# Designs tried in a protein design chat: VH-VL binders against q9nrl2r1430to1533. Part 231

Target 1, 104 residues: q9nrl2r1430to1533
Amino acid sequence: GGVHELSAFEQLVVELVRHDDSWPFLKLVSKIQVPDYYDIIKKPIALNIIREKVNKCEYKLASEFIDDIELMFSNCFEYNPRNTSEAKAGTRLQAFFHIQAQKL
Key: E = the ipSAE of ESMFold2; O = the ipSAE of OpenDDE; V2 = 0.75 times the mean of E and O plus 0.25 times the DockQ between their complexes.

## First folded at step 17 (VH-VL)

Design Y14 (framework fv_erenumab; at its last look DockQ between E and O 0.89; V2 from the best seeds 0.77)
Fold by OpenDDE, look of step 17:
Structure Y14 (fold): chain C 104 residues (1-104), chain A 121 residues (1-121), chain B 110 residues (1-110)
Amino acid sequence: as target 1 above (104 residues)
Amino acid sequence: QVQLVESGGGVVQPGRSLRLSCAASGFTFSSYAMHWVRQAPGKGLEWVAVISYKGSDKYSVDSVKGRFTISRDNSKNTLFLQMNSLRAEDTAVYYCARKPSYTRGTYFDPWGQGTTVTVSS
Amino acid sequence: QSVLTQPPSVSAAPGQKVTISCSGSSSNIGNEFVSWYQQLPGTAPKLLIYENNKRPSGIPDRFSGSKSGTSTTLGITGLQTGDEADYYCATWDDSLDAYVFGGGTKLTVL
């Protein structure tokens, strides 16, 4: 049960990180690089943070894990216009995630 | 058309102050982060400072921290660079530049024509 | 002493192809988009390439950009006398937490 779910979360994060379209999501946005970001995005999150939460067993339910991943994509689409490389990468990665998440 | 026009450059002695301005037109100034980039005579480009679209977040390169302050007045479509305690190594053409999108990967477009600052005894 | 390394100069005859390299590290070019700028003598820099290989409107397809690993390359085909200028690569550096430029390359048209 819990051990199997934890392993599944860990494996899914690994797969997301290895995906070619993961580059916008690997770590939090720099405040200096994009000083406007945190005025717009109030709940920043990235794959490295999600991985840490998985390692610390902070996800008790699959829905909690999924919510954080969806938040990550939501932030991307909220800040980046649709025609940006980040948004396009996010769209593809989210589609991949949705397929993999069905196995949880 | 999108345009940036710098002003305020001049010749000053070390330790003095100078305030640069950059007038923006042709776009919604308050929607973009703005930058200062400088170029010493015969040298390359050096990033100096950035300010967020609202002006609430400001950052600068270490070599000017405590001496230079970036600011903006969105009601006047103007970017500023207050330069205090000027040094000889601050001698350069100073360019204002726009961050043209909200993408994580950033580039500068357009650039102003630049204003020359000369610090000498 | 620039974070990004460019050759100081390149030269070629009109009509030829030239390439300008820009070498960085995993903390900059390896993980970030690269832009290129053209600076004609006595003028301000002009955006030439953004996001590694995209051209702004008005930039002819004679100019191209590519990135591999921790390096990027600007290509110019059909070289014209008007291409004589300084060229700079630029990107973000995660380690320095700052925008960084190459040292610049002077292109001479022979």
Scores: ipSAE 0.837, ipTM 0.934, lowest interface PAE 0.5, mean pLDDT 96
Fold by ESMFold2, look of step 17:
Structure Y14 (fold): chain C 104 residues (1-104), chain A 121 residues (1-121), chain B 110 residues (1-110)
Amino acid sequence: as target 1 above (104 residues)
Amino acid sequence: QVQLVESGGGVVQPGRSLRLSCAASGFTFSSYAMHWVRQAPGKGLEWVAVISYKGSDKYSVDSVKGRFTISRDNSKNTLFLQMNSLRAEDTAVYYCARKPSYTRGTYFDPWGQGTTVTVSS
Amino acid sequence: QSVLTQPPSVSAAPGQKVTISCSGSSSNIGNEFVSWYQQLPGTAPKLLIYENNKRPSGIPDRFSGSKSGTSTTLGITGLQTGDEADYYCATWDDSLDAYVFGGGTKLTVL
């Protein structure tokens, strides 16, 4: 709980952003670049949005924070075929997240 | 064989309208976002417009916004570009192009052969 | 001026190697995948390289792509007279919210 959890959330988000495989997840997908994305993905989320929610103390439970991170990966795998660079990056970053999340 | 074939180009006066078509074959047309790219005589390539695979989401470069409308008919495997209020600067070869990536891919494959639009008085 | 800067022309003899550069910024090449196109005289562009350095099926390995920082490079070894064409780099630009192409490089094979 409390202030230690919020510091841990921020620390984890910073580590995710710094990871080489964060590039698909830093900000929301551009609707112009990928015009069909939001027909398929109904709960869009990205690291910049998650970081903002941590800064505004919008996560009541650690599970809510973890759910948003996992939603981010789930969106990636739902939209992108497994052989794409985006899906491969998602797989590697998710594995990194699972290791770091053990510290929560 | 995957093919894109443009048609509907021609010579028109400034201020007039023209409608381009792109006939697609050899792939599932309704599974892909489609694009128009143009090339003025002796110049480079310029992206013009994109339409989502369902046809519901459409975007155009600012220089043609409000004048050009991209559309598609998935039942006929056809992409369209309605060009209104044509200007001399719109003179170009117009290519339709497929984006084969399902993601943030920034490449076009294949391209059609192009159709020529000349706007002159 | 083009958002992506390419030399207007390059030349080399048959059998030699040539390199075509493409310079951009952090809003495009720095954070987005790059593709390269060959346009033979009187024809439509053809994809040579995608995702910075990948070749589609049928493109020989004498064509190569690389990316470093905000710059990308197309390499062509074993140059043939049939390689005489215009070459374009392309990418997405976050600040323009648009696909952008380089101005093109005319390759002359002497």
Scores: ipSAE 0.624, ipTM 0.866, lowest interface PAE 1.2, mean pLDDT 91
ESMFold2 (binder alone), look of step 17: mean pLDDT 93; pTM 0.945

Design Y15 (framework fv_erenumab; at its last look DockQ between E and O 0.85; V2 from the best seeds 0.79)
Fold by ESMFold2, look of step 17:
Structure Y15 (fold): chain C 104 residues (1-104), chain A 121 residues (1-121), chain B 110 residues (1-110)
Amino acid sequence: as target 1 above (104 residues)
Amino acid sequence: QVQLVESGGGVVQPGRSLRLSCAASGFTFSSYAMHWVRQAPGKGLEWVAVISYKGSDKYSVDSVKGRFTISRDNSKNTLFLQMNSLRAEDTAVYYCARKPSYQRGTYFDPWGQGTTVTVSS
Amino acid sequence: QSVLTQPPSVSAAPGQKVTISCSGSSSNIGNEFVSWYQQLPGTAPKLLIYENNKRPSGIPDRFSGSKSGTSTTLGITGLQTGDEADYYCATWDDSLDAYVFGGGTKLTVL
């Protein structure tokens, strides 16, 4: 049941965090490092926040979990031009996520 | 021919104020966050402040917080640094610098030629 | 003292190779892109290397960068007398919430 689904979400988040291309997504973008980020990205999210939400059972539906992960990638592509290292990492990690999510 | 040109430096007594300007040309100034970096005589580089492309978000290093204010006028392609309550340790060449517009672009290109601020009694 | 540690000076003969190290921590080099700057005497810094190992247009391939763990290295081959300058590494430091520069390395071409 639901307990096994939440454990699967945690396992998937751990795999994302350990992926070589996770570096743009581990924590929220620093407002000082990138001062215009939050003028453009209005729903910021990162892997550490998603992992905490899984741990606190804040996702009631699998779709909510998937939506947060996809929001994370969407933010990356919205802020970063496609030829940047960040966008390329996002493309590769998103592809990995889609493969792993098929196993849910 | 992307250029940044600083001005407004000079010799001033401790406790006084100066306003630095940086004139930008050859690129779309309003599309970039802008920075100030300084270099004390015979010393290394120290990051001072950043301002977002719209000017709505401003941050500075702790040693100048409350004394220095970064600002910009996008209609005039100009970056500013208002420096109040100047101290001897603020003596430096001040550079304006452009940072790329993507998430963790942790580099500065181009730099201005710098303007010298000397704070002495 | 800088959070990023560089040797204060290095030297080598014209035509030779030199490397300049820059050592930091997990709060900066370990998780962030590194850049390198050349500052010729009396001039402003100029970008040599960005994103650890990339060169902007106009920088010859005898300048190279690398990163391993919490350390980064600038390599310069085919040294010329015109390469005499100060060289700085730079990155973001998450603990300080600031951009940080190494203390600089003076290169002498003998």
Scores: ipSAE 0.685, ipTM 0.882, lowest interface PAE 1.0, mean pLDDT 92
Fold by OpenDDE, look of step 17:
Structure Y15 (fold): chain C 104 residues (1-104), chain A 121 residues (1-121), chain B 110 residues (1-110)
Amino acid sequence: as target 1 above (104 residues)
Amino acid sequence: QVQLVESGGGVVQPGRSLRLSCAASGFTFSSYAMHWVRQAPGKGLEWVAVISYKGSDKYSVDSVKGRFTISRDNSKNTLFLQMNSLRAEDTAVYYCARKPSYQRGTYFDPWGQGTTVTVSS
Amino acid sequence: QSVLTQPPSVSAAPGQKVTISCSGSSSNIGNEFVSWYQQLPGTAPKLLIYENNKRPSGIPDRFSGSKSGTSTTLGITGLQTGDEADYYCATWDDSLDAYVFGGGTKLTVL
């Protein structure tokens, strides 16, 4: 039950991080690098934060975990135009996630 | 056409102040973060400061912190760099540059022609 | 010294190919997009390459960029006299929380 789900979340995060298209999502955007980011994105999140939440057992339901991952992608698509490398990477990574999430 | 034009450079003594301006045209100025980059005589490029599109967030390189202030007036399509307590090592051509898109790992395009600041006794 | 390392100068004859290297670390080139700038004598820098290997409109395909690991390379084929300039690589450095440039490379057309 809970232990199995936790292991599944950990494994999925590992797979997302290792994916070639994970680079926009590995950590939070720097305020200095992109000073406009946090004026637009109000609920920032990244894979390292999600990993920490998994390690701390903060996800009691698979839906909570999925919601954070989807938020991560939503932020990417909200901030980055469709023709950007970030948005394209996000599209591919999200597709991968949706396939893997079916196993949860 | 997209254009940036710097002004306000000159020759000043150490400890004095100078205010640079950058006039933007040909694009929606208020939609872009803007940067200052400088180049000492015969030297390379050095990033100086950045300001967000609304002007609410400002950052600068450590060597100018407490002395330089970046600002902007979106109603006038103008970027500013207030330089106080100027030092000899601040001598450089100062360029304003646009952050051309909302992305991580951004670049600079276009650049202004630059304005020269000389700090000497 | 610059965070990004470039050779101080390169040279070649017209029509030849030249490459300019730019070496960094995992905190910059290793994890970020790289851009290249051309600075003709007495002029402002001009964007040449962005996102490692993309050319802005108006930049001929004689100019190319590539990235591998913690290094990037600017390639110029069919060298012309008008290519004589200084070239700079640039990227973001996560460790310094700053935009960083290479030291610049002076290209001389023989």
Scores: ipSAE 0.842, ipTM 0.936, lowest interface PAE 0.5, mean pLDDT 96
ESMFold2 (binder alone), look of step 17: mean pLDDT 92; pTM 0.936

Design Y16 (framework fv_erenumab; at its last look DockQ between E and O 0.78; V2 from the best seeds 0.73)
Fold by ESMFold2, look of step 17:
Structure Y16 (fold): chain C 104 residues (1-104), chain A 121 residues (1-121), chain B 110 residues (1-110)
Amino acid sequence: as target 1 above (104 residues)
Amino acid sequence: QVQLVESGGGVVQPGRSLRLSCAASGFTFSSYAMHWVRQAPGKGLEWVAVISYKGSDKYSVDSVKGRFTISRDNSKNTLFLQMNSLRAEDTAVYYCARKPYYSRATYFDPWGQGTTVTVSS
Amino acid sequence: QSVLTQPPSVSAAPGQKVTISCSGSSSNIGNEFVYWYQQLPGTAPKLLIYENNKRPSGIPDRFSGSKSGTSTTLGITGLQTGDEADYYCATWDDSLDAYVFGGGTKLTVL
């Protein structure tokens, strides 16, 4: 939407990136590091890509922005077993996101 | 109980070919990406190649690219390394290794006991 | 490729403590989990420490790991003659898009 909505998206992405549990989500998973990732995860997304989309004003609605963030978490839970450090970080960051997203 | 057993090593002349096998047991082999790691005599560990759980995605270190091909047969729980155009620098113990199923995991557990390849004229 | 730097050897007496350092960069240790392997003489490597400081089942708590900035350290207390081995740090390197190992450290228990 408008300039105030874009500022809110930017602020939320900044808060997510600065969170201690953002480390699994900062950039796309390397195909060489994890060669089976892209056989399982069909719609990859990461915070650096989302931040770029905010900077380029590619989100028309808050729901589109929220959908990309939720897709990021959904991918994490689909690929990583619940007891892994990645899944635990995802759970905590998603909880933080849900609190912050109420402000949109 | 999880076990990896390599075979197929030996002494070969430069320019020849050799095929290594790794038999897996005690886990669902088809659910894991698999690796080859080598260790030249008296030297450290070097990652060689990785193959995805389905066998469709394969990557290798530049020094062996075009010469070595990693493959797998999930119906027989077996990993392979086809080594063509062998060079003296390929002399090493070759280990197969299992990678955990995590998005950023870079460790190997377990490792096989290794099979020795010696390339000598 | 050896982008991670370890001392070539360390030694200490039985019962003592030793630390083994491993130095890297922001493209590897600085942004990735670090792992340690023990290679006993004549054997395959075995996972000793994963995700910087976690121990797999069966690894005694005498073995510990830590990470600070672009460096990691393996600590071994209560040294036993059976700890005599080569120790390797390892991680993923983002800029090389490759798995990397340190050069290894030979631990001698005198």
Scores: ipSAE 0.596, ipTM 0.851, lowest interface PAE 1.4, mean pLDDT 91
Fold by OpenDDE, look of step 17:
Structure Y16 (fold): chain C 104 residues (1-104), chain A 121 residues (1-121), chain B 110 residues (1-110)
Amino acid sequence: as target 1 above (104 residues)
Amino acid sequence: QVQLVESGGGVVQPGRSLRLSCAASGFTFSSYAMHWVRQAPGKGLEWVAVISYKGSDKYSVDSVKGRFTISRDNSKNTLFLQMNSLRAEDTAVYYCARKPYYSRATYFDPWGQGTTVTVSS
Amino acid sequence: QSVLTQPPSVSAAPGQKVTISCSGSSSNIGNEFVYWYQQLPGTAPKLLIYENNKRPSGIPDRFSGSKSGTSTTLGITGLQTGDEADYYCATWDDSLDAYVFGGGTKLTVL
């Protein structure tokens, strides 16, 4: 059960990273690029961090994995206005995630 | 109308100091990160420094670290660049520029008309 | 010296089409949005293209941007004398953790 679940998390992260709309989420936001970001976002997270947590077997429950992915999207929507490319990409990627997450 | 107006440029000798100002109007200044970009005579554009909307986070290009300090006074809608230990290679037109959206977009709009700094012996 | 490489100059007659190339790497153009600025003689830079191919309000559709791989191209159709200016590409570089510009291209209208 645990091994199969881990494999499912790995596969889903791979699919998210390969998605065309993953660009806002691949790594943490640079402090120089966006100096205001960390004044607003208190729990930063990205796909590379989530991938690392998966590799370290830090997710014991599917709900924990899903929570981190949802946090990632929540951060995007909190910082980026709806009409931005980042928010639009996030919306599409989240929809994709919700479909794929049904397999977990 | 969104507008940025730089001032404080002039001719100084190497080793001296100069303080540039940028007066902002037509938008909520305190909501935007602000930048300095410079252009040496007949040369291209070079990013110099950025400051967060609250002024708590500041970053600059390596060539000016320890010499230049970016700051702001949101109550006066003004951006500053304190330039110490000036060198000949600091000679340039200095532009203040706004990061236009509260997003991860990384471009400048608008730009001020610039103020000229000349460092010569 | 510039992280992004542009041709130093291009020229064409009024009414013609010109293209200005900008070449980078995977750590900048390959992974980030590209922006173009127009700088008329004796003036400050003005945003011309944002996010690879979008035009700000007031920029005519004669100006276009495209991106492929680690390169981007600015296109100008129906060239006018008023288009004579310096053009700069710009983006973020993830490796350098810095804003980067091309060396600029001088466009001469013959």
Scores: ipSAE 0.840, ipTM 0.937, lowest interface PAE 0.5, mean pLDDT 96
ESMFold2 (binder alone), look of step 17: mean pLDDT 90; pTM 0.896

Design Y17 (framework fv_erenumab; at its last look DockQ between E and O 0.84; V2 from the best seeds 0.75)
Fold by OpenDDE, look of step 17:
Formats: sequence, structure tokens, C-alpha cells
Structure Y17 (fold): chain C 104 residues (1-104), chain A 121 residues (1-121), chain B 110 residues (1-110)
Amino acid sequence: as target 1 above (104 residues)
Amino acid sequence: QVQLVESGGGVVQPGRSLRLSCAASGFTFSSYAMHWVRQAPGKGLEWVAVISWKGSDKYSVDSVKGRFTISRDNSKNTLFLQMNSLRAEDTAVYYCARKPYYSRATYFDPWGQGTTVTVSS
Amino acid sequence: QSVLTQPPSVSAAPGQKVTISCSGSSSNIGEEFVSWYQQLPGTAPKLLIYENNKRPSGIPDRFSGSKSGTSTTLGITGLQTGDEADYYCATWDDSLDAYVFGGGTKLTVL
């Protein structure tokens, strides 16, 4: 099942990246652009990091992959107020993810 | 009312020092990263420096590194720019500006009215 | 020499529509929100547009912003004499790791 799971993770990451609401999550927040971000967020993560982990076969279980994706959304909601474009995009993308993750 | 008021500008000779201040009011100053932006006479806007809400992280444009230091006193709602080894090309109106609390924010609001720094022999 | 490229000047008669372009690259406008600022003569810049097309409170709807690819455009309809000012686009540049501005556009109302 490892090969099949890897393909499923790859496909899901591709779908997340291509989603219109992926823009807050494509890469890590810049320390210069947002110098106070890492005072709040202690486990930063982004889709490019998750994609790299998938490519390196670092996810042995679907739960590990899902945990990283959920962490990504959690970070967004922790830092950004609910009325921000980032939080709204995150809400929509997370809903999409939850639907797609049922196929894992 | 959210307001930023700069002060400390003046006329100095090259090589001298000047300290700018920015007094903030109308918002929780300690919750926001603050910036300095400058504008040379008849020229455009140039980003200068940023400081985190707590003051623990500071960054500046390469042209002022080693000469300018951004700092803040949250107990006094004041932002500072220490300018050493001033050069003629540092002549500009200096604005303090607030950055919104968004992870992908790229704009400033509000801006102060600016304070003028003139470096000439 | 600015990272973002604007026309140096535009002009139109009162009541007309004008557009101001701002061209960048994939490392700035291509992937980041764009803002626009109005600077009236002898005053500080004022936020006009943020997040490509949003207006702050107090900015009339005759001001609009749009973004496509690595370029953005400020639109002003129903031009008024009070709109005569310098206009700047701005965003974040990931490759330079810095906030960047356009060179500014002088708008003259004829």
C-alpha cells in the first residue's frame, strides 16, 4: 500500500496547490515581510514543504500526512483574524481538503 | 483616531548623526510591526526598515545597513530611527508607517506626515 | 530603475477615465497582493487600494484596482481636479526580500 499511498498524497498536494485558495499556503512566510510571525507560530509549514516530504517518502501513514496539512491550516487560523482574506481562503481550502482526504 | 507623527528631522552635515521619532496613537502600538519609508526630493518611495511588534526582530534595506538602526519603545508608543554616518543620498522625507496584522499583507496604513532630513555640506 | 514600472505621467480632462499601469515580475506582483497610494502635492502617501482591488473606508468607488499576471492597473473614473497627484503601486518582492514601490505616476487634470 505504500506506493499507492504515495501516489495519493502526491495527487492531493497537486490539487491543493492548484486550488484558487492555496495562495496563503504555497510557501513559508518571510521573516522580513512578517517579522512577528514566528513569535506566534512555532511549527511553520507550507505546501512546498509538504510536497518535498511526500517526494522524500517521509510519510509512512496517511495520518502523518493529514496532520501536517491540518497544522498548516491551524497556523493560518492562529495568526490571521477570521475576517482576513488569508483566513477565509484557509477555510475554503480546508473544506476542500477534508472532502479529498476521504479518498485516502 | 489612528495617528502617526514623526519628528527629529533637520539639516546636518555628512558623517553626522540624527535620531527620528514617531509617536503613535489611536491603536495598540505593541501589536503591530512598524516601518520606515523615505522619499528623496522629487523622487519615489523607498522602503527603509521594519521592526517586529516586540522589537526583537529588525531588518533594513542594504543601503542603510550598518548605519541606520530601527527601534521602539512600546511603553511610550514610539518608533525610532537612529541614523549614523549620514550621506547626501540619505536626504529625504522620512515616513513611519504601520503594517496590518496579516500573514500575506503587503501594504501600509496609516502613514505619518513625515519629517524632513537634509544632509549637506 | 524601480522594481515596479509605472508610466511617468498621465493626463485627462475632468469627468474622463484614466488608467495607470504597474508592471512587475513573478517574484512580486505575480504572487503577492498589490496596493496603490495617492500622494497629493506636499502631503504624505495615502492608501488608495489594497489586496489588488479593495478600497479602504472613505475611498470612493470611482477608484478601482485590478491585477492580471505580473501587472496591475489603477482606474479612476469621473476624474476631478482634486485627483491631481502622484500615484504609487507597491507590493512585496520575494527575490529581493523587501517591500518595493513603483516609480510613481504624475496625474494631471487638464
Scores: ipSAE 0.842, ipTM 0.935, lowest interface PAE 0.5, mean pLDDT 96
Fold by ESMFold2, look of step 17:
Structure Y17 (fold): chain C 104 residues (1-104), chain A 121 residues (1-121), chain B 110 residues (1-110)
Amino acid sequence: as target 1 above (104 residues)
Amino acid sequence: QVQLVESGGGVVQPGRSLRLSCAASGFTFSSYAMHWVRQAPGKGLEWVAVISWKGSDKYSVDSVKGRFTISRDNSKNTLFLQMNSLRAEDTAVYYCARKPYYSRATYFDPWGQGTTVTVSS
Amino acid sequence: QSVLTQPPSVSAAPGQKVTISCSGSSSNIGEEFVSWYQQLPGTAPKLLIYENNKRPSGIPDRFSGSKSGTSTTLGITGLQTGDEADYYCATWDDSLDAYVFGGGTKLTVL
């Protein structure tokens, strides 16, 4: 929604990026590094893309912003087995996000 | 036992073509991205190409782009490397290698024993 | 020169320990997992270490890996003559959009 809500989205994205467990989510998965990824994940998203959407005022509602963040975690759990370092990082970062999202 | 076995190497003249095969056994081949890595005589390892588990996404190092094509036949558990317009600098042992199926994994396990390609007049 | 820099050779006596360094950059080791491979003379590479410091089944715990900043280290304790081989570090490089290997380190057991 408004200017204050967009500032809150930016602040939350900054908090997520600075979290130790953000490393799987900072940028889109490389097709060359992980060539199977896009056969499974049809709606790819990452923190750098979400931040750009905030900067361009593409989110009209907090729910749209939250949906992109939750999609990011859902993609992680869909592709990565639960015992992988990526899935464990996703679990911890998602828990952090849920706490921070209550502030929106 | 998980195993990869390369074949199809040989001695060929520059400008000719050669097709390498890699037979996989002991795992669900169609669930893994597959790679080719080469090693020139007395030199280190160079990544050459990767193919996704379905075979639809293929990528290769610039020095072979347009000349080499990676492919797979999941019904036969076989990986291929079609090498066209071969050059002396393509002389190497060629290994096939498996990548784990999770994202951002950076290791190859297992490797085949390799097949030797020699390009000379 | 290789994207990842390793010493060309190292030597140590049986029973000793040795470390093999691998230096990279922020676009590779600094943000990506590292793996290590052993290549015995005349054979294919074999995975020793994945995800910086994990050992696959069958690799003895005298092989270890560590990572700090843009550098990684393979450690080998209780050195045996059968450890004489070439050792390679490897990782993904975001800037090159490619998998990269170190130039290799020849370990000689004297």
Scores: ipSAE 0.605, ipTM 0.858, lowest interface PAE 1.3, mean pLDDT 91
ESMFold2 (binder alone), look of step 17: mean pLDDT 94; pTM 0.948

